# VHH binders against o26223, part 248

Target 1, 191 residues: o26223
Amino acid sequence: MKLLWTSQHIKVTVHIDGKVSKMDVLEAIKTRRSIRKYQDREVPEELIDKILDAAMCGPSAVDERPWHFIVVRNREMLEKIPEVHPYGAMVKDAPVAIIVCCDSSLEKIPGFWVQDCSIASQNILLAAHSLGLGAVWTGVYPLEDRVEGIRRLFSIPEHVIPFSVIPLGYPAENPGTRDLFDPDRIHLEKW

## First folded at step 14 (VHH; framework vhh_7nfr_2)

Design Q116
Fold by ESMFold2-Fast, scan of step 14:
Structure Q116 (fold): chain B 191 residues (1-191), chain A 124 residues (1-124)
Amino acid sequence: as target 1 above (191 residues)
Amino acid sequence: QVQLQESGGGLVQPGGSLRLSCAASGFTFSEKWMSWVRQAPGEGREWVSSISYWGGWTEYADSVKGRFTIARDNVKNTLYLLMDSLKSDDTAVYYCAKHKYSAFPETQDAFDIWGQGTQVTVSS
């Protein structure tokens, strides 16, 4: 006999750039979807600043905070991303993309920068969703060809590792939410 | 098995045209940058042209700019080199090459897989 696991709703007050809003964190997490189609509408700098603030609020190993971010709005540069990232075709149609990078000189514990940059990337996705934007994480690290392609395209120095490319925009698609809860993946007290 | 097989070479007169093809197998062609490299008799390898995944970014050696066009068909897994206004100096074995990274080549070490080559002879 298995126990039934269920989710619960938690109301959270969010303070963003002097504004306070109330939202359900669990619903935000459960309703965030990858968005690959964007409206022909620019994203204000103020929203990008809020997203990057949220990205930097993630926990990091020994508070090393190794992340750096490149904000790309230039149309010619966005159009070149699919040529160095074969699954980044949607980036050319986005009004803006954020490249999450690790400055390896800031790493205090070897290897934990991957978790640090993953947390920053997820915070970007959640913050974008909470602000009415759509985004998708396109993978760069650990694929060596993509890492070096993105590095050369954006003049990223050798001690900095491009981790992910996240296009963002006002969504032009509305995919339904998913029920991903699987109790068979939960073990009580032991395997 | 990763393979590249060139075809379309031959004898052509100066000012003529040829189309080279390279059939790729054993890897996801659409996820790789590709190049053409040539080698004239008694000389080293010379980079000719490179193409990105979807063909939106191409570069050419100064010796062939305006005369050659690199193209690809990701459905057919085929790379092309369209050669116009051929000169005697274009006589060489032409190799298809797969890039290690999504970037224009700085050295011959940029490539991990090479075809066997196809001979192009430009002569009267």
Scores: ipSAE 0.198, ipTM 0.642, lowest interface PAE 5.4, mean pLDDT 88

Design Q117
Fold by ESMFold2-Fast, scan of step 14:
Structure Q117 (fold): chain B 191 residues (1-191), chain A 124 residues (1-124)
Amino acid sequence: as target 1 above (191 residues)
Amino acid sequence: QVQLQESGGGLVQPGGSLRLSCAASGFTFSEKWMSWVRQAPGEGREWVSSISYWGGWTEYADSVKGRFTIARDNVKNTLYLLMDSLKSDDTAVYYCAKHIYSSYPETQDAFDIWGQGTQVTVSS
């Protein structure tokens, strides 16, 4: 019983020759795009682990850190997500999805778990982008039908609230850059 | 105005088949789980079947598994119930119902909108 074999034990080594370009934080923020088309290519467990580590590093109201994550790789389960999430059609074509959840038993200040889980979701998107992956945030909370559908599908207990479903993979599309800076939305000293 | 309207009921002999339709209007049909619920004379309402947004997840009452098929057409905003191998026990008024949440039958107040019903009579 010393040898265990599963596909999840495939080790991925960090890029040795240093030829892969690294983006700084501002570049990652400015160039991240929602990606809804993925290559038929597996995402290594090591990259998912790095993404989830980044997700848990976000600031949290009174340091409650109420987030839990479900990692879904099973094709049959991914194919069922669009049945309970009408704008999640791309999830069935992704190699993996992360469901961001709030454990309400960890909540210290009412309502701030929404901000906490939003921060975790955005960190997943940025981390994925920085690692050469594409992802998109599909909303679950506060839409009651989606919350209950996702809860039922993944056997999520009543004290845990599914917040977002984030499919991710190697991108099969390259959306153009966005110029979103609008100085009319900046007010100096007063409105 | 939100409305559900059933059709396709009637008199059928045992072992026969019927196809029920439910026309939906006044809400985004493709964003709701839909169900069929029936009520036999002198009895309470019995859930029959439910279907997810796109039809990839369906559930059936044990009494109808293998005989009934629930389907939907989101372009036509129409729900269907295909009933095969009908039995006298299937005699009931069949109602189309819109889910409040996706998790029926686990919630007691799962439906907010009901149709008028269509009578199915299996006899002779």
Scores: ipSAE 0.000, ipTM 0.370, lowest interface PAE 11.5, mean pLDDT 84

Design Q118
Fold by ESMFold2-Fast, scan of step 14:
Structure Q118 (fold): chain B 191 residues (1-191), chain A 124 residues (1-124)
Amino acid sequence: as target 1 above (191 residues)
Amino acid sequence: QVQLQESGGGLVQPGGSLRLSCAASGFTFSEKWMSWVRQAPGEGREWVSSISYWGGWTEYADSVKGRFTIARDNVKNTLYLLMDSLKSDDTAVYYCAKHIYSAFPETQDDFDIWGQGTQVTVSS
């Protein structure tokens, strides 16, 4: 006979053990990898809320915080992203994607919204990784065809600029870690 | 070729301690999440604990929280389970298991490789 799995002691991957320490932050930064293969499992809304909360905690030029986010779970919509983003093929296989956008009406200092949205995108990647999820940043801005394609697909207003598309889910691949430290890029006191 | 081999089980009195080891071979251990799963006589499999490939994420079943600690040594390709304050209800065969994906497991089907198991008996 087949042994029955006792689910009483199996936890959903919603909670990560313990509070983030200094070592945990550095470990997260150093071990985060782009993940492009996902399990066929839904990501709880509570985890997406935590990720977006982290995204909005980033520093922003003159505190303009121009970011807006579109959460896409609809498979038909996810399947259409590769049609307007040639390097976004993995998005169709993800259970969810976040589109990071800039509302230009919130911009206080010209051009810094790119840095603001980059910071938000990186925070999404790190927060996802810290919660046991995998994600990858697929570029939209500054490629005009991708910007306009994503805008049309998701009915994004003219004053809002789609910046990145970040598919995420439970990882179905496990790439190794990288050692990227290069002391030749560090200059002491002067160039 | 691909193998997980447990050791460290045995007979212990209630309140005692044991340390289980699992030696991994035939795959890149440092790239895989690992778990401990146990099975008491006549019962189904019960998940005990999991650890991420780099060791920074761990989780435990409520029945063992505060008493068991999962650890790994990626240089030695070895998984550990440190068991303290053992109870009669901890009596089971303990298996180490390799995850298919980098995530905490929801079912026994989330593992592709299992060890042979090691018996832990908590007397009286």
Scores: ipSAE 0.000, ipTM 0.176, lowest interface PAE 14.2, mean pLDDT 83

Design Q119
Fold by ESMFold2-Fast, scan of step 14:
Structure Q119 (fold): chain B 191 residues (1-191), chain A 124 residues (1-124)
Amino acid sequence: as target 1 above (191 residues)
Amino acid sequence: QVQLQESGGGLVQPGGSLRLSCAASGFTFTEKWMSWVRQAPGEGREWVSSISYWGGWTEYADSVKGRFTIARDNVKNTLYLLMDSLKSDDTAVYYCAKHIYSAFPETQDAFDYWGQGTQVTVSS
């Protein structure tokens, strides 16, 4: 059997806390880990802007781009998130969180907003990692209790659906990398 | 196995106070919103109050706002309802209820477990 998949190296130049670094895109994808422990250190607004720019660059079904984002830096608001999200305890310790939302009035094709918001969420995680930050995707949709809790906490209108809460900051942990390649999940020509 | 056991009910005079307790076991108490629901004689169930995972968010029915306080002790796995300025129309069996999915239940079938209830009678 021949190796079906080969790696490609695409170099990206990024600014990490004022310093310029080069990171391979495949390296970024393969080394990104969920980070739940953060340094007590502010994330510059410039980095949040770059992350949100990357989030909006994802492909979207029929180019509907239904994303809206809430940037939360207020400590009192961050501390309330665990009250409506049982696995969001780490959010209160993060310097900032991004709430990914879908504006259903922008939806052009029913149901694809979930994929659109998943793509935006993943781009946030990858962009954060490439900029030297750590982040984790905490699930909101489709869990009714979390959706309504987050909606009420942040005064989100009824036509807008909170999809994910992504705390981020400078990482205070290194969970290591994983080798997740499993050739048994790859089928050639047929199942 | 989920268990909810209410206590603290009784007979009180109008204007009196009671503290209800609900001892919870068989699930991770800190991962559930909890509610108090009551049922008056001959009536349907009425939602009274709800409390978030850590107690930082509480909601109350209009009929009890300003008189009742919901609280929880996550170390003891216990839910409380502190009832002040009791009125005759507060007479009901009070049930401790564990939420399934909804943090703010729209219907009473949003709860997956109920306690056995504790009787509160406000009368002379």
Scores: ipSAE 0.005, ipTM 0.375, lowest interface PAE 10.0, mean pLDDT 84

Design Q12
Fold by ESMFold2-Fast, scan of step 14:
Structure Q12 (fold): chain B 191 residues (1-191), chain A 124 residues (1-124)
Amino acid sequence: as target 1 above (191 residues)
Amino acid sequence: QVQLQESGGGLVQPGGSLRLSCAASGFTFWEKWMSWVRQAPGEGREWVSSISYSGGWTEYADSVKGRFTIARDNVKNTLYLLMDSLKSDDTAVYYCAKHIYSAFPETQDAFDIWGQGTQVTVSS
């Protein structure tokens, strides 16, 4: 498995379908849905680069930024992910998946890496949505069997913890909008 | 109660075939990798084969590759080992085992639950 490093200054003309890239932040947050069905279309590397740039822009406890990412495009490897992650069946049908990892050697405050990697994962989902892609967060940590399965499948060293697997692609489903605002969960001044 | 129960062993002539079954109960079978492990009289345990959740990823010990096939039925919660071209060296008690992790086993410590075993004897 080889991952190509790309320069932040590479500029390529990319064609984005629809109007998703013109979404404001609140619209992106409110309309993002988990997408588990993907078109048989490759995702350009330039879009993956933009998504990973956004992932690294999240807040991090004491700026430790412990996240590392594995980009998986190899079909044989994508087909093996559901065999180590029982709720990752959709990954084999995705053109690409991102594995969000924590390098524990970068940890400065014990335990906050979970929050850091959660923030990175959510930024991946929002960035993908803003670029016209669909994605879903499949949980790895803290389930020990999934952590070790993913670790061994991708030769991840012991000091690195796989946190989430996020398949992405052009969506082949359109879930309806959700209205989740619940004023009963808001307490003014005191509980 | 978590339990694994093997069946299908017996006496067979060299070159013959057997089908072993392992009935699983007390845990969510489809979420677990499973293995077959054997132990010949007076010897240690030898890993035979492993299978992933859906059966899309299988591996075999070099001694049985091409002769044995591991399979599973997640509706029936049953693991199988289809044994062909049996040799006298295949004589052993065959155990099914539940994996701790979704990965191929490196040692016997990879398993947390073992069956009672079923005897396979290949006559000369």
Scores: ipSAE 0.357, ipTM 0.732, lowest interface PAE 3.8, mean pLDDT 89

Design Q120
Fold by ESMFold2-Fast, scan of step 14:
Structure Q120 (fold): chain B 191 residues (1-191), chain A 124 residues (1-124)
Amino acid sequence: as target 1 above (191 residues)
Amino acid sequence: QVQLQESGGGLVQPGGSLRLSCAASGFTFSEKWMSWVRQAPGEGREWVSSISYWGGWTYYADSVKGRFTIARDNVKNTLYLLMDSLKSDDTAVYYCAKHIYSAFPETQDAFDIWGQGTQVTVSS
């Protein structure tokens, strides 16, 4: 057994319906769940701005930061997403969605943009959760049919690759937390 | 080796029809978007039509919409362009092109592999 000395959990101030609460980083990570049912309530632009700020704060390979984001609030456009993304049915019921994209002209090292956009997507999910919103990552890349469907719907240029579609809203479901810790996946010093 | 080979061009009268074929080899054809691009004498290249790797998405230039049909056979690794109601303005060398990225081609730089071309001449 190795004793890991850790500082106290870092506390994050969260504003929910004008109420202030504190959620530490580990609590946010452990309690975030995929949310696919949303209240019929608008998400303020201030919260979307905070989420996108957090998304752009992730580490990036060779600091290439290739991410671009499309914010979709138009109901007609949200309703078209399930036509090109079969597992994105919940998107039409969300008040807003964020499409995470890679601008390949910003890529400095081949292939690492996938990791960069994954980091940005996860930061969106965690930031949304910390702000009292629910979100889910619906996969686009590397499925070419979904990539091209999303590209065409949103007039995304050829050098830009849509990576994920993340619907967001105030949650209308409350799934319980999960215990996912598996010590059999931890190897000391060697495989 | 990666190559594209067009066939089916020729001389036709205005109002006639042609079917162009493009035989693909050296790559997994069923995973790639494909396009037809044409070039008239003394002019730049003009995008004509594109098809998704699964065939479900097709796009056409306004100049050919309703007259041309793009199709593919992923078993035979062949791309087709069915050309109806041909006009003199359709006279060009027609090229088969493989997309670098799955995508509607915004520019000609979207393609990494081109065929040699097949001549289509619409005149009496």
Scores: ipSAE 0.000, ipTM 0.104, lowest interface PAE 19.1, mean pLDDT 83

Design Q121
Fold by ESMFold2-Fast, scan of step 14:
Structure Q121 (fold): chain B 191 residues (1-191), chain A 124 residues (1-124)
Amino acid sequence: as target 1 above (191 residues)
Amino acid sequence: QVQLQESGGGLVQPGGSLRLSCAASGFTFSEKWMSWVRQAPGEGREWVSSISYWGGYTEYADSVKGRFTIARDNVKNTLYLLMDSLKSDDTAVYYCAKHIYSAFPETQDAFDIWGQGTQVTVSS
């Protein structure tokens, strides 16, 4: 057991089993990194359920909530994802992946499903990080070859659009934090 | 300039073997599914085999399954077709083709770039 004081001055308790007690929202946002290397260790279903609950809590245009999720744990299927997604090589090494989809029949305002599914994807990344997992967003939409590849691999119907593939696992890498604040991108009152 | 150039065709006896190659240039080869398609004299185009980006996902037409092997070398930007136990019915011009979608082709419209073809003749 160790007690840690973070940059946010919140108390974090780390057990010998690797459990983290808590972090605040700003720390989670600032310290989340894309993780592409995973331990050979299963992710419990209860953690996936918490992550998907967080994904569905995002705002959506006119409350359309067009998202559907495919949870992939089957090793054979995970091995096939890099064959239809050239930047998804790390997915084959993950214990689980979530495919974020849009059911276009639920769309109330044309085009806003992209923002809705982006919000859901980001919530998955933040929730995973807060639970001690690592994840990365691999883009599918709007690249037509990836959209159709993922659609056919997972038997996704034509009215449903695969948006992102997010592999998750216990991290086997620890990239450093980034300082991304750029005041030149902030304009007061006018451009 | 996007190009596909086939080689390795020729005359072979029934039961023989050939290795076809397709050299790709002008696009990121490792990011495209590739296929072999053949056309026999007086016939339409027939899909033979497809391979995914890294070769982990392959499929074959029933007529060639167990006899042909599709392979790729992403460092050399080259697609291969290893043809064993050749039959007279395998006589055709063989084309390599670049996929539009990362999926097995349903029609010839699945491809946007075609090679010039290489002739394979199986006869006594």
Scores: ipSAE 0.000, ipTM 0.375, lowest interface PAE 11.0, mean pLDDT 86

Design Q122
Fold by ESMFold2-Fast, scan of step 14:
Structure Q122 (fold): chain B 191 residues (1-191), chain A 124 residues (1-124)
Amino acid sequence: as target 1 above (191 residues)
Amino acid sequence: QVQLQESGGGLVQPGGSLRLSCAASGFTFSEKWMSWVRQAPGEGREWVSSISSWGGWTEYADSVKGRFTIARDNVKNTLYLLMDSLKSDDTAVYYCAKHIYSAFPETQDAFDIWGQGTQVTVSS
């Protein structure tokens, strides 16, 4: 079912280290973690719709927007993903996964589709986190084995390139927070 | 040092059973899809069966469905073919082959490493 009424003023409440907070953009970016363990709970269709809407809002080279998405909820299909992606074992335990794809026929500037699909993938991760879900980016492109495995498993045409597989669900782990700011990587005026 | 070594072939009567093994070395076996391919005297190579990296996905040629079972042991780095209800038409050299891609093979070019083969002869 499509959601007829979309609210632009929904507040997201996140419990972090026992604290209740509204998740703003900077908080979402700083507290997002890769989540590989999921609760046995379905993810509502409305949340997937919001995540995919956010994915399509990324900047794209010459506005080519070459991305396509496959939403996988079928348990049998999710169980087959680790067979073609050796580091995607957690996907079989997720209630849903999104496969980010590039339709090369939509590409206007050669090579920028990788950046376009990376942006879409990151937006999926951030949107999922802001909605109380956990997700992880598992790499497909540019590893030829994984690209061909995923393509054949999901009957993806040869002109379409599977880029990433992102399992998501309600988190069953809390890896904690990270402080990754390193001022030694910032250079003023010159190297 | 990448090598596949088959064993377990031999002479068997029609209706008999054999278990073929393929010992793999020099690569991460648990990451690779594997196949069995056979070649009968005077004929081309025929794909027999494939198995995914962790064994959750298997496929068989129509000629062997219901009679053969492909299996693997990723701890022992070994591929197996369990052959039941053998027929004279199953007489061939059986090769173990490593897939280039994590997908079912469309042609013989789908494999990069082949074993030396093991002879299976079904006769009375």
Scores: ipSAE 0.000, ipTM 0.288, lowest interface PAE 13.2, mean pLDDT 85

Design Q123
Fold by ESMFold2-Fast, scan of step 14:
Structure Q123 (fold): chain B 191 residues (1-191), chain A 124 residues (1-124)
Amino acid sequence: as target 1 above (191 residues)
Amino acid sequence: QVQLQESGGGLVQPGGSLRLSCAASGFTFYEKWMSWVRQAPGEGREWVSSISTWGGWTEYADSVKGRFTIARDNVKNTLYLLMDSLKSDDTAVYYCAKHIYSAFPETQDAFDIWGQGTQVTVSS
C-alpha cells in the first residue's frame, strides 16, 4: 500500500431533504458516482441556482469563462434528447437536465473552451452530489452528430457549441463507492 | 477524400502577427495529432509545432517558442497557428500535416497527409 498523495479536509455544511449534513470536499470527490435513476420528485430552483453558481466558479483559461447553460425541465424536450444522443436514454426520466455550452465569441484562446466546459461540468456533478442529488455527465462534444442534434433540438446558435448534457435529480439508486487509487500512475521527478 | 486546406497567410511587417487556419475534411479530425511545418525559400522543410488530439500536449521548435501558439477546434475540424512577434526568418510556406501516429514527429515521414501550403512573408 502506498500513501503518496494526501489532501486536507474542509468540512462543508449542506442541506439535504430538510436536514443539515456535513461533507468535506475530499469525501465529496471520492463518493460521487454517476446516477442514472431518479425519483419522481422535482428539484427546487434554489438547488439548481446553487449548482450553476458552483459551475461558474471553475478556473478558466485567461479568465475567458465561455460557458452558458440551458436548464431543461420540459418533459417533451427531455424525451427528445435520446433521439439525438444514443447514450442519453436516462435523460427522459430525469426531472431536469443542464446543457453545458460554449459561446465561442467569448473564447480568448482557441481550443481551451473544452477544458473550461469540462471543469464546469465536473463542478455541476460535485455540487449536485454535495446537495444530495445524483447526476451523470453524458458526452456531446466532440461527436459531430450529437453536437448538431442537440444544437437543432434547443435552437442553439452556430457560434455556440453544446458540450455536455447532465441530467440530475434525487437518486433512485445507491451504487457503492470505488477504490480507484493506483500508485503505478504516479511518477516522481521524471517518467 | 482526405484534405487539408490552409489559409491566413500574407505579407506582414516585422513584429506583426498572423493567424493561420487549416480546414480538415475526409477523416476523423479529433482522433489525429496535427502539426505545422514550414519551408523557407531555398531550404528544406522545418517542423514548427505539434498538437495532440485534444490539445493536452503541444510542442514547439526552439525558433518559435514563446511567439507561436498552436491550437485546434475539433467541432470545426480546424487547426490554428497564432503567430506573434514575426521575424524575417519566419518567411516561409506553412503547411499543416496529419500525423500517422499519436506521437511528436522525429522525421517528416511521420505525416501521411499534407495541405497545399500558405505563404507567409515578413518584410518591411
Scores: ipSAE 0.000, ipTM 0.076, lowest interface PAE 22.5, mean pLDDT 84

Design Q124
Fold by ESMFold2-Fast, scan of step 14:
Parts: C-alpha cells; sequence; structure tokens
Structure Q124 (fold): chain B 191 residues (1-191), chain A 124 residues (1-124)
C-alpha cells in the first residue's frame, strides 16, 4: 500500500497484498478488462496526462495522427452522455471520460483514421490499466446517430468525428481474467 | 414494420389539459430520441418537444415551454405529451416522430413520422 502526493496532483495506489502493481506489456494486455463500475474518487490530472501521452504514441497510417481528445469531468455533461449513447449508461457514474475524435483535416489517406483512433483508444485502455485505473471503450463511430449526438452535446465542429467515449476511474469491480486463446483461429502457411 | 400510433387528442376548452400517447413498435424504442410535432390546418409542421433515450434531456419549443411536459416509458415503448394551460393556437394534429439523430433536429427531414396523428382542438 502506497499513498503518494504531489504539489499539483494526488495519486494513490492501494494493493491488498502489500505490493504496488507493475505490469509488463504482455501482462497488461492479458489482464486488462472492461470496467464499468467506479469508486467515488477523483482521477488526478497527472494520470490523465500520462494516459493521453500514451494515446498519442500509437502508430497511424502515413503518420497522419488525426486524433484529438476531449476530457470531460463536468458531472452534468457526463450525465447527458447516456442520453445520446444508449450503451454509455456507466459514463454518468465515472469521475472522468475521454472522447477520442478524428480531425478529418489531418487525414492523409481516406478511411485509415478509424484504425488510427482505434489504436489511440486501445492505448488509453492499456495505459489506464497500467496506472491502476479501470476503463471501457464505448463505441460511437460508425453509428451516425451517436456521432451526431456526441457532436452536438460537446460542440464538436463538422470536420471532426467523435470516435469513442471512454469513461475511466478507480475500479469498483474485479471481473477476473479470461482465457481467449483459440488455436483453431491460427493457420500455418495456408488457410 | 415500424409503427407509431398516436392517441389521447380531443376537444378541450382554453386552460384545459390533455395527455397524448404514442405506442411505438417495430424498432428498439430505447435507442431512439423521440419528438412531438404538430400541424395546424393549412400550415406546415412545427416541432413541439424532444426527449432523449432515458428522459434526462428534454427540449421544448418556446410556444409550449412551461405548459407541456414530454415523457417516455421504455418498458411500455410509449411516448407521452402532457399538455397544460391549453390555448386556441395549440389546435393542431399532433404527430409522434422518431429522430434520425440523437440530437435536436435542425430541419423537418430529421424526423420520421409514420402515424396518422391525433387531433387536438382547443375551442374558444
Amino acid sequence: as target 1 above (191 residues)
Amino acid sequence: QVQLQESGGGLVQPGGSLRLSCAASGFTFSEKWMSWVRQAPGEGREWVSSISYYGGWTEYADSVKGRFTIARDNVKNTLYLLMDSLKSDDTAVYYCARHIYSAFPETQDAFQIWGQGTQVTVSS
């Protein structure tokens, strides 16, 4: 159990077995789970900054890096997200959410921004997990209804496309891990 | 098949109240923003009110704000309009409308209307 304070941010890591959680890349990938229940605890700005730095480190098609991010902490705005996203009910209970967006003016090769923003979204999930937080990817694009709902709610300009809404916080659930390895999906040298 | 069936209209005196209902079927009601729109005889359609998926966000035309309340029941797949302090200029056929986008529409083509409407007449 460690409790750390900085002059600008408060960060807390609590581990029941007395160890601070550290993960290599494979462990982080294998143990990350979607978390939809959050503690009533503020997420420090320092951790959000680290998560967004990780998001921007992903590869992108022809290095176009089309992503922009909206950080939402306002309770009234978080409570309105489920009203434009029917599977985003957990967002209203999160202390913060990140909206991953594509600035179409930065696009160099048509259509690959979807993959770019998917990579950024996954990096947010992995970074959050590595920092002791829980998060879940809620889909916006390609559902036009959700895209326009989120756009209007957050005053997003027409040349910017909201891609995903990712609520995050300190986890209030532990769903455990899954064994998803399926050798029948691996083909050696030919289909 | 998508269906919207309006009911609850009728003749009422100025200052009176009515409750309109819209029974929805053929789609996942809880995944659509819904609206009420009205059309007075010889006039174009006018937006009245909109409601989000779970009712946490509602909007009203200035002409009805403070007098009308929009509500929904996602278990019963039903949209409601509670109308208080009715005025003669509220006389119209009221239609239940399904949104194309989960946001307040900028134009009439952002609504989908399938029902016959329900007539509201406020007699002087």
Scores: ipSAE 0.016, ipTM 0.512, lowest interface PAE 8.5, mean pLDDT 86

Design Q125
Fold by ESMFold2-Fast, scan of step 14:
Structure Q125 (fold): chain B 191 residues (1-191), chain A 124 residues (1-124)
Amino acid sequence: as target 1 above (191 residues)
Amino acid sequence: QVQLQESGGGLVQPGGSLRLSCAASGFTFSEKWMSWVRQAPGEGREWVSSISYYGGWTEYADSVKGRFTIARDNVKNTLYLLMDSLKSDDTAVYYCAKHKYSAFPETQDDFDIWGQGTQVTVSS
């Protein structure tokens, strides 16, 4: 029956309601850690969609929202990333990676796309953490050799700049939490 | 100061083998793609082979596929070209080249540093 398909329900092997608890925003920020070891488990498309929705909700300079995203699940392509990004060794072991890109034609104020894509990258890390996944930001821009390596590997047009590569998966490590509050870095009224 | 120094060239008979080496200094070798490029007498430069950071991705010119092997030792900061079944047409000066980008070259301008070259002569 056609009515069985009129709701926008996604049939996934993993159900979010049964797999993750809702995390307070401050708790998510304070407990997020870089994760570089992943379980041999697929990440459902529904979770990737939620992460990318969160990425696009970040503020951007004059609301320019210059970001584009490439979702990489192909094992052969994931295995090539460490060959164009020397500190991306963990990407070959991840079930999926997101490449955050800037479409320079969407830029309204010169130079602010770096901050815009940084915000999108951080939102990916926080959203992944809140959904029970682990992720790490591996830097691409402003290292021109990595920028061009990623560009050529993924056939990215010249007007689009690859900014970061973020592998994601179910964590296979728990580095614990950090207490980073340092009152000596807070100045009242003046430096 | 970035330098590339080739060695291992010489005169060899057809069907013979040679191993070229390129000693790299002045940069983090393990973070750079590397290539071999050759120039035969009276001809332009011909790309021979490229290798990624750890050797997981290599490519070869059609003229040398199955006969040459590119390799690297990141501990020794050394690039190699193992040449087997050499032909008279392989006679050239062989240059070690450092890539500007972590990608296979599209033009010779994709290299920023070149060695001085080492002469390979294949003749009876």
Scores: ipSAE 0.188, ipTM 0.649, lowest interface PAE 6.3, mean pLDDT 88

